# Ledger of designs, part 10: miniprotein binders against E3 ubiquitin-protein ligase makorin (MKRN)

Target 1, 323 residues: E3 ubiquitin-protein ligase makorin (MKRN), of Arabidopsis thaliana (Mouse-ear cress) (q6ids6)
Amino acid sequence: MSDRILCKFFVHGSCLKGENCEFSHDSKDPPNNVCTFYQKRICLYGSRCRYDHVRAASNLPLSSDSESLDRSISTTPSRHLQQQGDNNDGDKSSNVYCIHPREYPICSFAAAGDCPRGNQCPHMHGDLCNTCGKKCLHPFRPEEREEHTKECEKKQKHIEALKQSQDIECSVCLDRILSKATPGERKFGLLTECDHPFCIQCIRNWRSSAPVSGMDVNSTLRACPICRKLSYFVVPSVVWYSSPEEKKEIIDIYKAKLRSIDCKHFNFGNGNCPFGASCFYKHAYSDGHLEEVVLRHLGSQEGETVITDSIRLSEFLGGLQIF

## First folded at step 2 (miniprotein)

Design s3e (from Bn with E43R K46M L49A E50L E53R E65V L68F E69I K72Y)
Fold by ESMFold2-Fast, scan of step 2:
Structure s3e (fold): chain B 323 residues (1-323), chain A 87 residues (1-87)
Amino acid sequence: as target 1 above (323 residues)
Amino acid sequence: DPSEIRQLQEKVRELRKAIDEAEQLLKSGDLETARELLEQLLRAVMELALEARRLLEKGNPEKAVQLFIEIYELLERIEDLLEELKS
């Protein structure tokens, strides 16, 4: 009761609620707080807003990207009095009710596909996104347009990849891989050295099997069941590929993921990894230092010949990967 | 109580997401599910408005008044969507 906020509209003689007003009509009570929505240019109330619409001196056109993360939530509102800037001549009070175009909300129905109100809709309809076909791009928020475009293109590529992968059959069980009963079974197991398709279950079962005949155990277990080409790792994927570039991207992403996991065979320097420098897992000592991989130089005077060891995938994820 | 204000802010964000979900259900033609959700959200937003008003009365005006305005904006959205369902 005694801690109520003074009604803005009562002070200006325009309050229509009278005795039923939620805010105080006692001039002794403190005035309304500054509208932070208006300062951030997102206030939708305009002249109906119960907070004071004040333009901050720091509200410059290029300062829309606040770098202040919400991690430091320990300060009460600064004890600095919010004063109107000396540069606000009071004649700018007519602009307190002005709504900038970027502050208008985009119609959520049009952004979802079709607006039931059509041309009669009071909300702004966005521009057409060529990728998803929805009117979801705000005309006056270029940052949001760019974010949507990038994310939308990414989602569309994934949907297209899933669609193209639907008819791919496992070379062992002959089932359509993405049509299997459980989500865990709807995965491909890629081999780096060949393009024969396998479901993750079949290729992992093959690799866990004991060999028959006098063949090299390691060679047999790590060779493709169809072509016999050696691939040390099975790469799980929810989509198949249609080009060598797409295959490389799938493999590189998986290698990057494994580089964050400690190799159990290396065991922090106390064990021996059979894959050596070709291992996808992280070879780190107990003190956190990584096993050193060094470039080798062979030959000299007639130009330089270099024999390269494996390098960390994390260092060259988007560039050259040498092993 | 900073924890109390933060909890209210989080509930307001959750409400906004639920209203967006209700709009999508309405758009997809699932009218009964949209209606049921909107009626539940109408009760929730009214409860949050009362909580924000109590915080305003306790002398935390800066954050409480901002939350109060935001909550009333969400109430208006729910009322608009319920009116669409009547048509």
Scores: ipSAE 0.000, ipTM 0.092, lowest interface PAE 24.6, mean pLDDT 63

Design s4a (from Bn with E36R E39Y L42A E43L K46R K72I E76L E79F L82Y)
Fold by ESMFold2-Fast, scan of step 2:
Structure s4a (fold): chain B 323 residues (1-323), chain A 87 residues (1-87)
Amino acid sequence: as target 1 above (323 residues)
Amino acid sequence: DPSEIRQLQEKVRELRKAIDEAEQLLKSGDLETARRLLYQLALAVRELLEEAERLLEKGNPEKAEQLLEEIIELLLRIFDLYEELKS
């Protein structure tokens, strides 16, 4: 068969290559993509790698690989059983080479789903993961088994969400979003302040449209075309949500991606960011601690206007002169 | 300004090509040249981020947001290459 391999970053909504991605953005394609370079500790893509990083060995250096083990070269003293006094003569203990099983790498082919050598394979095969059906769980590294199980369940949850999102139509073009012609077009553009569905292209086109005479361009273009609620960022997503909790998770994932980057306008506390508390970028001081945000409700004497505003800790502390 | 957006798109395309070159140098074992290039590319990404943020404020928010997303992807790729360089 000629089935393509499912992109792991697309499943988690983090792939930014769109239609230029070498891997499949179709949930129907199988996720059979274990990275053999990572198992050999030579993968250059790190977290950007499109193949699954399954690792059996610890982070210990692999400079001590033994090719011929018939010769015993070391002895492990048994302190519990040894009775060594002035006479160490007559020791009947044999020297034994011992390598702990947790240091053995697992077979990358079995971890990818099926090993062509089966029981004849010289490498250790992992235990079966019930979620993905692959023999990728190292029998002697419980920490790695737990991490894989957690990530594997998250991946399958997103694949199911992708399937459930298939019939959602864009409010502007009325096309089913995930059925569009190109993979780059098969994305939702979420607005934080409302639940109206848009494909990424329609909401981007709306925001790029020419200003109408007498309109505030920023207010008009950042408003939902349907309900007019303001949302400063369009959150790209490959899946839609069925609950407020799921929506928050999608937004938080995107926000976390931006939060890894220092906000240049905040400039480590020396500048002012125009987006304030709504900014998705990282507001950190030069010593590494994060800016605190204080929400304040403001009421007008006229009783007509109620404003919620974010008063940053840095603005409050600006009133205190210290040296 | 369509001209500023087009100019930024061109710079992003050139940056992506330069990152590909840094990755090739790393794979070929020229670690010192790769390290120097990655440092310069990190500075360039920072400058492009500032430019995209400036365009976001000027009223081309959708195109600026698209470019911000692409620039962030390039920054993460530079981080990954730095980590590989350390191993």
Scores: ipSAE 0.000, ipTM 0.143, lowest interface PAE 20.5, mean pLDDT 63

Design s4b (from Bn with E39F L42A E43R K46R K72L E76F E79W)
Fold by ESMFold2-Fast, scan of step 2:
Structure s4b (fold): chain B 323 residues (1-323), chain A 87 residues (1-87)
Amino acid sequence: as target 1 above (323 residues)
Amino acid sequence: DPSEIRQLQEKVRELRKAIDEAEQLLKSGDLETARELLFQLARAVRELLEEAERLLEKGNPEKAEQLLEEILELLFRIWDLLEELKS
């Protein structure tokens, strides 16, 4: 009755709604709810949508008084009840059966977890995904089944990591990090050389502190406040880790995420990005070619302008990890 | 250089506060003011990025890394808010 759905964007640390979010920011609440607008092909939010976009064609009831909703199969309706006497042509008509089963939509309610019509549902129910427990796997689209399985396992692993991280306290301020007031504050700052937990604010404040005294102040500020081990870089993360492999994955994902995301403002060359050449996101044209940056050769012959590899600020962030 | 780092840190703090104000305006439904403010903030963050890139060339890459990470957070927030306005 009072159930809330776990916010999809909160789970991934990208929800900007904060306290005003309509969805739950409590990891104890159930994940997933199906986007009905996506089922109708009119969802304008794309990857920002808070509901799950499931590949199941389900027509929204034209009215709550709809009498024939249960009989709406997405196979092309070809039988008009008008003539009834078209039995011979109707029997010979292959239009309804010309659609390959691969193109049949699956029931969106079953894909979301529970279909109220059960076995009486006129729509095809997908196969059960053992990871999420929903009937969301299309029997005739193996590529989509593989994509779902990989994403579902990744999502559940992340949700579990988020749950395990809920009670971790910052070693400096002693607050539970994931319980802080704003999404920007609900992040860990990972140090590469030790496993002491810090919220992103406390470790950045420590490192940005004005020099107190002495010639080694920079080494002191780069040392862990607790164990004094030196770590040069701080990696922001919305979850903590349980193994060295998970820690490395967090660090590698941070570096890779920025280099692989298409810039929505650049819009494959059709839009204007306010960040220009300094943008951290990928500026690629619709044919896959990257936007080129042109630099002058100052020490070369005649100072000719050189077309070089694309230069992005994210590449400097990646480069700073190389010694 | 430490003085320049302190000045950039203060600019990051001021921009973060301004982005918080833009988000507040968006939440309250003042979309026109939020859009204009976000456009101005995008220009300010671009200028800050250029200053931070100069720190990489002058040396002390560890301090430049910290500033770039904070500026990156500001870019993400502005980008997300501008996408929200597109509805």
Scores: ipSAE 0.000, ipTM 0.177, lowest interface PAE 19.9, mean pLDDT 63

Design s4c (from Bn with E39L L42A E43F K46R K72F E76L E79L L82Y)
Fold by ESMFold2-Fast, scan of step 2:
Order: C-alpha cells, then structure tokens, then sequence
Structure s4c (fold): chain B 323 residues (1-323), chain A 87 residues (1-87)
C-alpha cells in the first residue's frame, strides 16, 4: 500500500521480498523511513521496525535479535528512569533516553473484550487470554501475564464449582444449602473425615448442643451426625467438592488461615492441646519457635496411618501368654 | 455520558497546565522539583488514558476519541521533558 515510499531495506541492498515488497524499490521515490515513535521513545518494534530509528546511535554490531530497549529489566519505574553511573565523555554514541515498553498501559477497551478502534487504535492492545478471550495480557510484563492466567483459571473453576454445588442439600434440614435466605446461611460445613453435606448452621448447632465438657476429642459432638466418624474441625466453604483433591484444597486453605492464629489450648507451651499435631491453629512457644511435630506412623492392615497411644506393659505381657 | 466527557476535558486542561509548570521548572534549573512533578504527571496521564478508553464505547465516541489523542500527545510531551531532565 505504500508503493510510492522507498523501501529502506532495498536502499541498503538487504530487502528479501523483491517484487512482493509493500514499499517502492525505485530510488526516485521519496523515503519515509523515520520512526516518529522511536524519536518519542515509545517504539515497540525495536530492531523489527520498518522505519529508521534515527536517534538510535548505538553502533553495537548485533542489530538483530536483542532489542536495545529491552536491556536491564528491574522492578520500578525509577529503575529505567535514568540510573546514573559515571558518565564518560563520548561523542561517538548518543545516550538515548528510553522509557521501557513495560511502562505503557494497554488499551482498556481491548482488555475488556472489544476495542471499537480495532487495529487502528493508537494504544497498545494486549495479547489474547485463552481462558477469558480478552486481549488483556501485557506483552512486556510476564509476571502480570502469569498472574492473570492463574487468577482467570481459578475464577472459571470457582464459577463451575458454584454451578455444580447448587443442588446439594443439608443432611439435617434437607434444604438446598446455596438457596438459603441469607448469604451467611449459604455456606457448607465440611467434615474432614466424611463426605456428608451440612449447612454451616446445622453442623455448628449440632456441635454446640451439649455443655462444653473441656478437651474430650472423642466426644460424640465431634462425630458426624450421620456416620459417626470423628472430625476435629468444621471447615466453612461457599462451594462443595467433586473430588478428594478439591476437598483437600478447601481444607488446606482454611487450615492455612487458622495457622496464623495462636492456639488457645497450647497457650505458648504452658498448656496441652488435645488435637496435637492435627490442630489447625498455631502451636508456638513464647519465644516464637514452633512446636516440633513428632509423629509415630503406624500402618494398619487397611493402609491407614495413625498416631499411637502409649503401649501398656500389661498389653505386651498378654501377647506373650498367648504362646 | 456528556458530564463524564466534560469532567475528563477539565482534567486534561489541568494536566496540560501542570506540564507547562514542569517545563518552566526545568528551564529555571529546579531539576529535583521538576523530576518529582513529572513523575506525578506520568501517573496522572496514565489514569486519564484509562478513563478515556473506558468512555470510547460509551457517551460520545467522537469526543472520547479526540480526548484520547490529546492525552496521548500530553504523554509524549512528558517523555520529552524527561529527556531534557538529563541535561
């Protein structure tokens, strides 16, 4: 389309396109080879630019491959905004002051889905995100691209989980949990050792239905109302799970939240926590060091790992009498 | 929304005046104050570009397009002043 504009590569004898070149190979046509964007330090094409970068006075012999504008990446605008070193006198190369391309904002309309200016937009359009279908990935901010991709995937997974959880009913009140009247009531109470669904209110009411009897971890109140399996903690969740892996993720997130809170029962080493190593809360001494977790692993015939109680001498002697 | 376009136009006028002030500070040799002002103006122009882009599909597209062009020219002017700062 620019047939009347002299090809800069042809002028230097290096044009590979021949008759298929978009620019003129007639030396009588006027040159239009000056990159105005580069003169303003905003050219995003670097060495691939079809226009001459007139203020690029670097005579570095490798003009192809590495962009001169993509040198020395680091964390702040202050980093690329003129780090001052010892300036040597030199009239042989111009010191081109360039703002890094990562500092340019991407087009907000393209990032939201569709830009009305399309390819004629004066602003930089981001790359396509395959998960959300929007041009929201910044070409020069790889950390932001990775963060968006992970967050976008998590968001879609969450929406799908909410959809799949809509029909789950509480085993106690028989209501669909996510259809309850208030947002506070639209939560599941997960038990770690079984898959019976409860709304948070019903399972909390169950566990508070008797006077607090202290630290009895074998209390009926800590067992599932349906199957009687013991679960030390009730895990609140706005979604249900479709796999053991999803359940573990929900529990681990909640456990990590509680791990920042000092355990009341451990009391900085001055008390005893009945949950021991299974406790979700933080077991730290007053000097800040964490309780050493020493677990004795005992495999059952079913492959279960349990923490052993102390073996009594009478039990050992009883075994010998069988012989 | 015509009121949003008018508010953006006023912000663009204020930004232009502040850039003129930064230019005068550079010419007077107050390089440190000019640098601080230019940094603040760089953030301000980025916010205005985002606002103008959001308005392109809403309100008056012709005026939003004109404002985007004006804001882009102000961004280029800030970049030029940053280059002058190193002298």
Amino acid sequence: as target 1 above (323 residues)
Amino acid sequence: DPSEIRQLQEKVRELRKAIDEAEQLLKSGDLETARELLLQLAFAVRELLEEAERLLEKGNPEKAEQLLEEIFELLLRILDLYEELKS
Scores: ipSAE 0.000, ipTM 0.099, lowest interface PAE 21.2, mean pLDDT 64

Design s4d (from Bn with E39M L42A E43L K46R K72M L75F E76I E79Y)
Fold by ESMFold2-Fast, scan of step 2:
Structure s4d (fold): chain B 323 residues (1-323), chain A 87 residues (1-87)
Amino acid sequence: as target 1 above (323 residues)
Amino acid sequence: DPSEIRQLQEKVRELRKAIDEAEQLLKSGDLETARELLMQLALAVRELLEEAERLLEKGNPEKAEQLLEEIMELFIRIYDLLEELKS
C-alpha cells in the first residue's frame, strides 16, 4: 500500500539508520525488488545494494557483429542444422542475431514482480519462483535458477524466523529482545548447551561479573543462569530458532566466521588457548597448517571473554557501547 | 576516483601503524596513553568506514570492499586492545 520495500540491512540486523531509514523495518512488508542497475552492469553498491541482484544478461560479447560473422562464415551449414535441431516446441521465433536463448535478457518488470504489459510484453518473461512469487527464473540458465532458489529460500526462512522471534523475552531483564532501543541491543545471546533465551547484553554482563576473592566462579559464570549447563561461547544472533537444526545452523555460521580469524591465545602455535578444540577461532601455525583436532578440551583458566560479531560492521559499531 | 581510493589506502596504512604504536605502549606499561590513543583510533576507524562506504557507492567497488574488510580487521584489533585494558 505504501509501496514500502523491506530493508535488506534490517533483515540482517545491520541497519544503523533506525527511524531515518527510507526502507521498511516491518518484517511484514515485501522484500527488495530486483536491482535494474545490476542488470545493466552499473550498480556501484555491490553487497550493500538494497535491491536484489538478479543477472538478466551475462557474458554477452562486446561486438555481436563479430559473433554473428563467425557463425555465418564458419558455421552456415551448422546453423541450418541448429535450426532443424531446434525442434520448435513453442520456441521463440526471435532468433534474430543467431544468439542462443540463454543469452537473451529477461523482462525486468516481470522479474521485479509484475509486468504492466502482461502477455503482450515483447520481452522474455522469467518463470515463476514459488518462494518469492516473482517471474525471475531464466528459462535457459539452469545454474542461475538453482542459485536464485537457494538464496530466495534462505531469505524467506530468515524473514519468517524474524517474525517468529518478535515476542521472545530475555530471561533476565524480561524485555522483548527485538523491541529494545538500539540495533546492538536487539540481539539474542545463544548458549550452545541449552535453549534459555537471553538478550546479548544480559548474558554478556552475567559472564563479565568479577570473581569473588578465594572462590573460582568462572565455571558458574560460564554456566546458564537458569539451568547451569556450561557453554564456553555466547553466539550473537538477530533471530531465534524453532528447531535444533536451525540452532545448529546459526552456531555453525558464527563458528565459520570466527574460523577465518587467527586465535590470539593460540598465537600461531606459540601460545596456549584455554578452549582447545572447543575454540571458535582459527588455530593455525606460522606456516598456515591447521591444528589437529584433540578430544580433550583444556580447562578455561582465564576470565570471561566477549565474542564480537564482525561480519556486520555497522551493527558491530552500534552494539559496542565503547563510545 | 582512483585518487580517492589511494588516499584511503594511505589512511588505512597510517591507522595500522598507530595501532602498532598503541600495542607497544600497552606492552611498556603506559596504560593511560595507550587507552587514550586507542579511543582516538576507534573514532578514526568510524570515519574511515564512512569514507569507504561512500567510495563503494562510486566507481571501483572491488577495491572499496577490500578496504572495508581491512578497516573491519583494524577495528577488531582496537576493540581487543581496549578489552585488555579493562584489567
Scores: ipSAE 0.000, ipTM 0.172, lowest interface PAE 17.7, mean pLDDT 62

Design x1 (from Bn with E39L K46F E53L E65L K72F E79L)
Fold by ESMFold2-Fast, scan of step 2:
Structure x1 (fold): chain B 323 residues (1-323), chain A 87 residues (1-87)
Amino acid sequence: as target 1 above (323 residues)
Amino acid sequence: DPSEIRQLQEKVRELRKAIDEAEQLLKSGDLETARELLLQLLEAVFELLEEALRLLEKGNPEKALQLLEEIFELLERILDLLEELKS
């Protein structure tokens, strides 16, 4: 039954043996056992090894048992109870229960779309959500109604965006991006400075395939293959956009995620980031304060003010204006 | 050949940067993109291993061995990150 072990190379799309492979090419079969020779650093097969080259980890007891994760953050002593009994109010000093209708559950069948009991149902039916068409809004819990409405609208907009994106083809491989075989392959790689569509794999492969010439390789690599406009970051997205506002939202969400991560090039002020003010990553000094940026404005004859330059303070003091 | 060693060193540097990007995506919660990138990087590290082994067979074994050790370190990092993606 060893031939029913999942082929490592088939999983990664690189198996050259096809029908002659001794291991299973059915994704339902269990994965390969760990290579013990690699753990001892004596495996000579390298990429040709049929077993997984995994470091021995202390957390590798694959138990069928549910083990609770016991995480203790620094122990703080429990707050001591202060004895305060200083105000005695009258004969109605019993816990006043909250309004009883707020605690009634809504009918789960109506909340799921349709109640088979209809008007004869003994349970409270929720109000109709105009977005999903279900009677899922609790009449007496306005906070839950508002939360559902916002989440439901977001979900419906996402589904609509997926439908509108389904026919978009990659400019390199010409395949419909959302029709690719694996979820990882069903992603767009957005460029900030142009609207040419690429699947994430094609744009990343293009950026990684350029030869090292020793002169400004990064600026050439970061140009769009079609229009040659420079975009420093590739933004992964599961949906395409229909407007500049939608594009900005996708980019801003990705930027927000990266902005929580310290920039390796900035290195807490000890390095220099080539992306400057355009960097998606966090530029913070070792004491936690953020790098300051100076913006320059130009007035037009029509009274319009436009930001034309972004200047880092250190570069301004050095007599350089970079952007 | 010194030029082949320099080319491989540059490929190793680019692979390390890409692994750092995958780690950042994992920490930011973009688990699906991190997984896809890590699987692509796993294929890239195998190609670098074969190139380093080829250089070891042809000459300059000391520098080829140093590169093999760096590439094995990067392989271990990729596998550790893929393990973290298992819930």
Scores: ipSAE 0.000, ipTM 0.094, lowest interface PAE 23.2, mean pLDDT 63

Design x2 (from Bn with E39L E43L K46W K72Y E76L E79I)
Fold by ESMFold2-Fast, scan of step 2:
Structure x2 (fold): chain B 323 residues (1-323), chain A 87 residues (1-87)
Amino acid sequence: as target 1 above (323 residues)
Amino acid sequence: DPSEIRQLQEKVRELRKAIDEAEQLLKSGDLETARELLLQLLLAVWELLEEAERLLEKGNPEKAEQLLEEIYELLLRIIDLLEELKS
């Protein structure tokens, strides 16, 4: 049919074709869930593949490969040999009839959504995935079912987030962020301390502005252009959030990514990171041990001491540094 | 980490083989399968570029720079094959 299929690369922010893409960049269009390459056994990415890995009838192993059982792997393929008749003496040991059910192929039409042959289909239909609504779950491969359900739920959640994010405008340039011309421009730049939306380019341009003499440029540049709340990092995201919990999840995923990268300011314990406990990068010593986050005492105005988990970057940049 | 460099080298080798397969599919006339595979490989090259950049920051710049150059070469091959499919 001529129905548009949602571009899987657009969903992941990776499509390089822009408006020339053959697939839809409208998140309202249905996603393509079936990986044709896996069915042909040429897909490289296993569970990381952006399509669902479902076995098709055409991928079922053919009848006996008698030469594969021959341990003489040093001989060249003997496909040159001709047979005098249709089948010479060689059909007698066709005991591939004993194939385990896990090797049976799933109907590719049912796996893609709906089989026109219905219950009269000669091929085995997969079980229904409640998340994507397709009969793509192999009854006898529980490992593949589990992999599919996990990835399918993540994919569906992401598509719903894209739908909810479509109309969000940048507070600086006023363009709808996900409608911008290039893939690199179709990203939000989240600030941790406020909910003002910015496209990644506008907030990065703001933070990269040249310093003005006589000002604390770091404090100014790390403040939101609209509300002036201080945020230490700009978190790139291809989707916006609808709740504080969703925002935290986006930020935590990005923090986890940066936590695998050694902080150049901490320099394995030989330097001082101005971000301290608020730093997203990894603070590890040369032996691999992580810097401990320590509870600190804060003096009140009346001399009372209050224990807090750590000093935030806003406190360092505000001049609250004890050193 | 030498093991991370070796893993990235293996991924680059597998990517190269898949591009060769896509080129063979294109030459055999299976244009739709070749196009779909090339689009999938374009995403894979993007992910490998991100991994190579991470390794540059982590401390093996000489090996990571070489792999980054090889990945850019593979990206250009994918783009070239996709352009050929336009005609």
Scores: ipSAE 0.000, ipTM 0.166, lowest interface PAE 20.6, mean pLDDT 64

Design x3 (from Bn with K46Y E50L E53I E65L E69L K72W)
Fold by ESMFold2-Fast, scan of step 2:
Structure x3 (fold): chain B 323 residues (1-323), chain A 87 residues (1-87)
Amino acid sequence: as target 1 above (323 residues)
Amino acid sequence: DPSEIRQLQEKVRELRKAIDEAEQLLKSGDLETARELLEQLLEAVYELLLEAIRLLEKGNPEKALQLLLEIWELLERIEDLLEELKS
């Protein structure tokens, strides 16, 4: 482990090797050693590859009007065609059929971070991406630059959130949450009404546990174990937040995912959901018609809502971000 | 790959039978045995759920998703029976 690289699967919460992983589960380690086989469109490991599968602009087809829809194995040229032989005499007459600059491949080594030939490299070096620090932006393909910038910013924002979350301990078990052995255990359980950190397992166990006194069971189990503030839903997340805005984004993404799942209590209009309009799940009738929301209603018919202690599919999948 | 899907299908089938057994114990009034069995099955269903998610990352995600949904139904059934025992 002379080259210690951040585990790609650990970043997404899906690494199954735990402490036996050959790549780093320390978010402070660099996130990328580029898979050179994938850049040449030859990688035997596919989605299981531990190296980063970055498609350099140099080996990417330029447009959809070319027949590059089928997956063909291509190798990155060792040199540009115009720089064969390295004779340094500069034959200008060979420029009769000029290739448009858009069609020149960029250097795959520079796109991976560092070119060993530096400024003497015969290949075109891409422009620097300020987010990842790699010369991977093709100067003449603006659509590819835009796509890279979008993907790269999203990835780096997530990695930064992981770094900021790495030392956060569960208030119940006192373990560092992101250092737990399995991906299912490396999740936070966010409460909407307070900022006390819990691992998903501890907060779920709390909500399923028998009450201490046997009095007011539902309100006690739905209250934060530390501050006693009521939060009806536990929001799973592979990262913690550093601002109220980040917390809201995590919660809103989770709510959006739950809104795609039919509410079992509403049961397509045949049941009664105790959460009503506040329910995160989809309230749809059997014909697909959505329940109408009445905003003047201040809650359930009682002052108290009935809450189930069940663990839900959306809680598990939301943390892994499979959907 | 295909053999892992078949193994998971068999484990899901076994889990469903065990839940049926727990439900019969509950209906017959053997509440303590039913509770113990359901608690063990709750542990087993989480293991199968994690296995289904692992298989979603491989070559047959559609079949793995079908199994994930079946396992989730069994999880909800175990939780419902455990909640019935509390009442």
Scores: ipSAE 0.000, ipTM 0.314, lowest interface PAE 12.4, mean pLDDT 64

Design x4 (from Bn with E39Y E43I K46L E50D K72F E76R E79L)
Fold by ESMFold2-Fast, scan of step 2:
Structure x4 (fold): chain B 323 residues (1-323), chain A 87 residues (1-87)
Amino acid sequence: as target 1 above (323 residues)
Amino acid sequence: DPSEIRQLQEKVRELRKAIDEAEQLLKSGDLETARELLYQLLIAVLELLDEAERLLEKGNPEKAEQLLEEIFELLRRILDLLEELKS
């Protein structure tokens, strides 16, 4: 009789359990955005963790009232310190009781959504995040507040995209793409020139049905199986789009990732890239200068020949039994 | 290239330490913490696999192949520990 919590790993495309998961893979169920590993001090990912790092209160409440009461003790040393000036030896007892507000943990229950003690809670409650509706913003850590707000907005946008993508079926295998068993299989393969949905595996298998050596722009296998429009690159995505602008953003993010990888065919100016200005990979000379390109309206006209020629880790992982 | 290889080697070392910690938690009876740590380690391994694929595409395949062997060892250990938690 408990409400199911949205699977944290499913939201990030990383859940390996698929339909057998103990947590919900229905995007309509409430998400838990708090990193439990950080609260237990075992999270190794620091600021790069995909979950929100929020400090939890101890089971025994820390009394902020005790600090104000202990001020009478702190007042006596401070009067003596004014006469002494710079006290290198100091009263180290002040270090035990002088806790900076930044160091106070916030209530983990309020940070996770709802504190059963409400206004009667002895622990400090964080400020409300308007995006996730949780009291998870630390009042004395503006850097953490800003980082949470940015990540939370990205997360909610992603969850909404997942909701809209849940029922989309592959045009080839007819399976719901986001319901597949492995994270590698739960990806769309976008074609730049049409809007027909495919899972990444089916569209890549279609394009790999015949051996392609070098550039072959006339290959029927580079055409969409449904409309036959030519799309030279297959763009992997964990979400589908609802507008041309969203599609462009997905493609541009993928292009930006490939632009960080040096093109093997260009080989720092020593080779010949058959894709020229349309290549998604980085064309940089050995001195760091980028090739000056004149972009033509034909855009992405060169397909996956470069990617097909590379050694891919996904081909090795495909041989492993994950379930 | 050398900096990317060094970063991947460091990540492999940290993941190995974290797997050792998960095994100790499992032996100590803290099954909930062990389970959640192991799932987080699976996410880290998947991210590391993506980085290794990028390294293979960029060059130096001999070093990448060695790292792949180590990554597969880590993946196997995580899967074995998760299977033990089922029993």
Scores: ipSAE 0.000, ipTM 0.240, lowest interface PAE 15.9, mean pLDDT 64

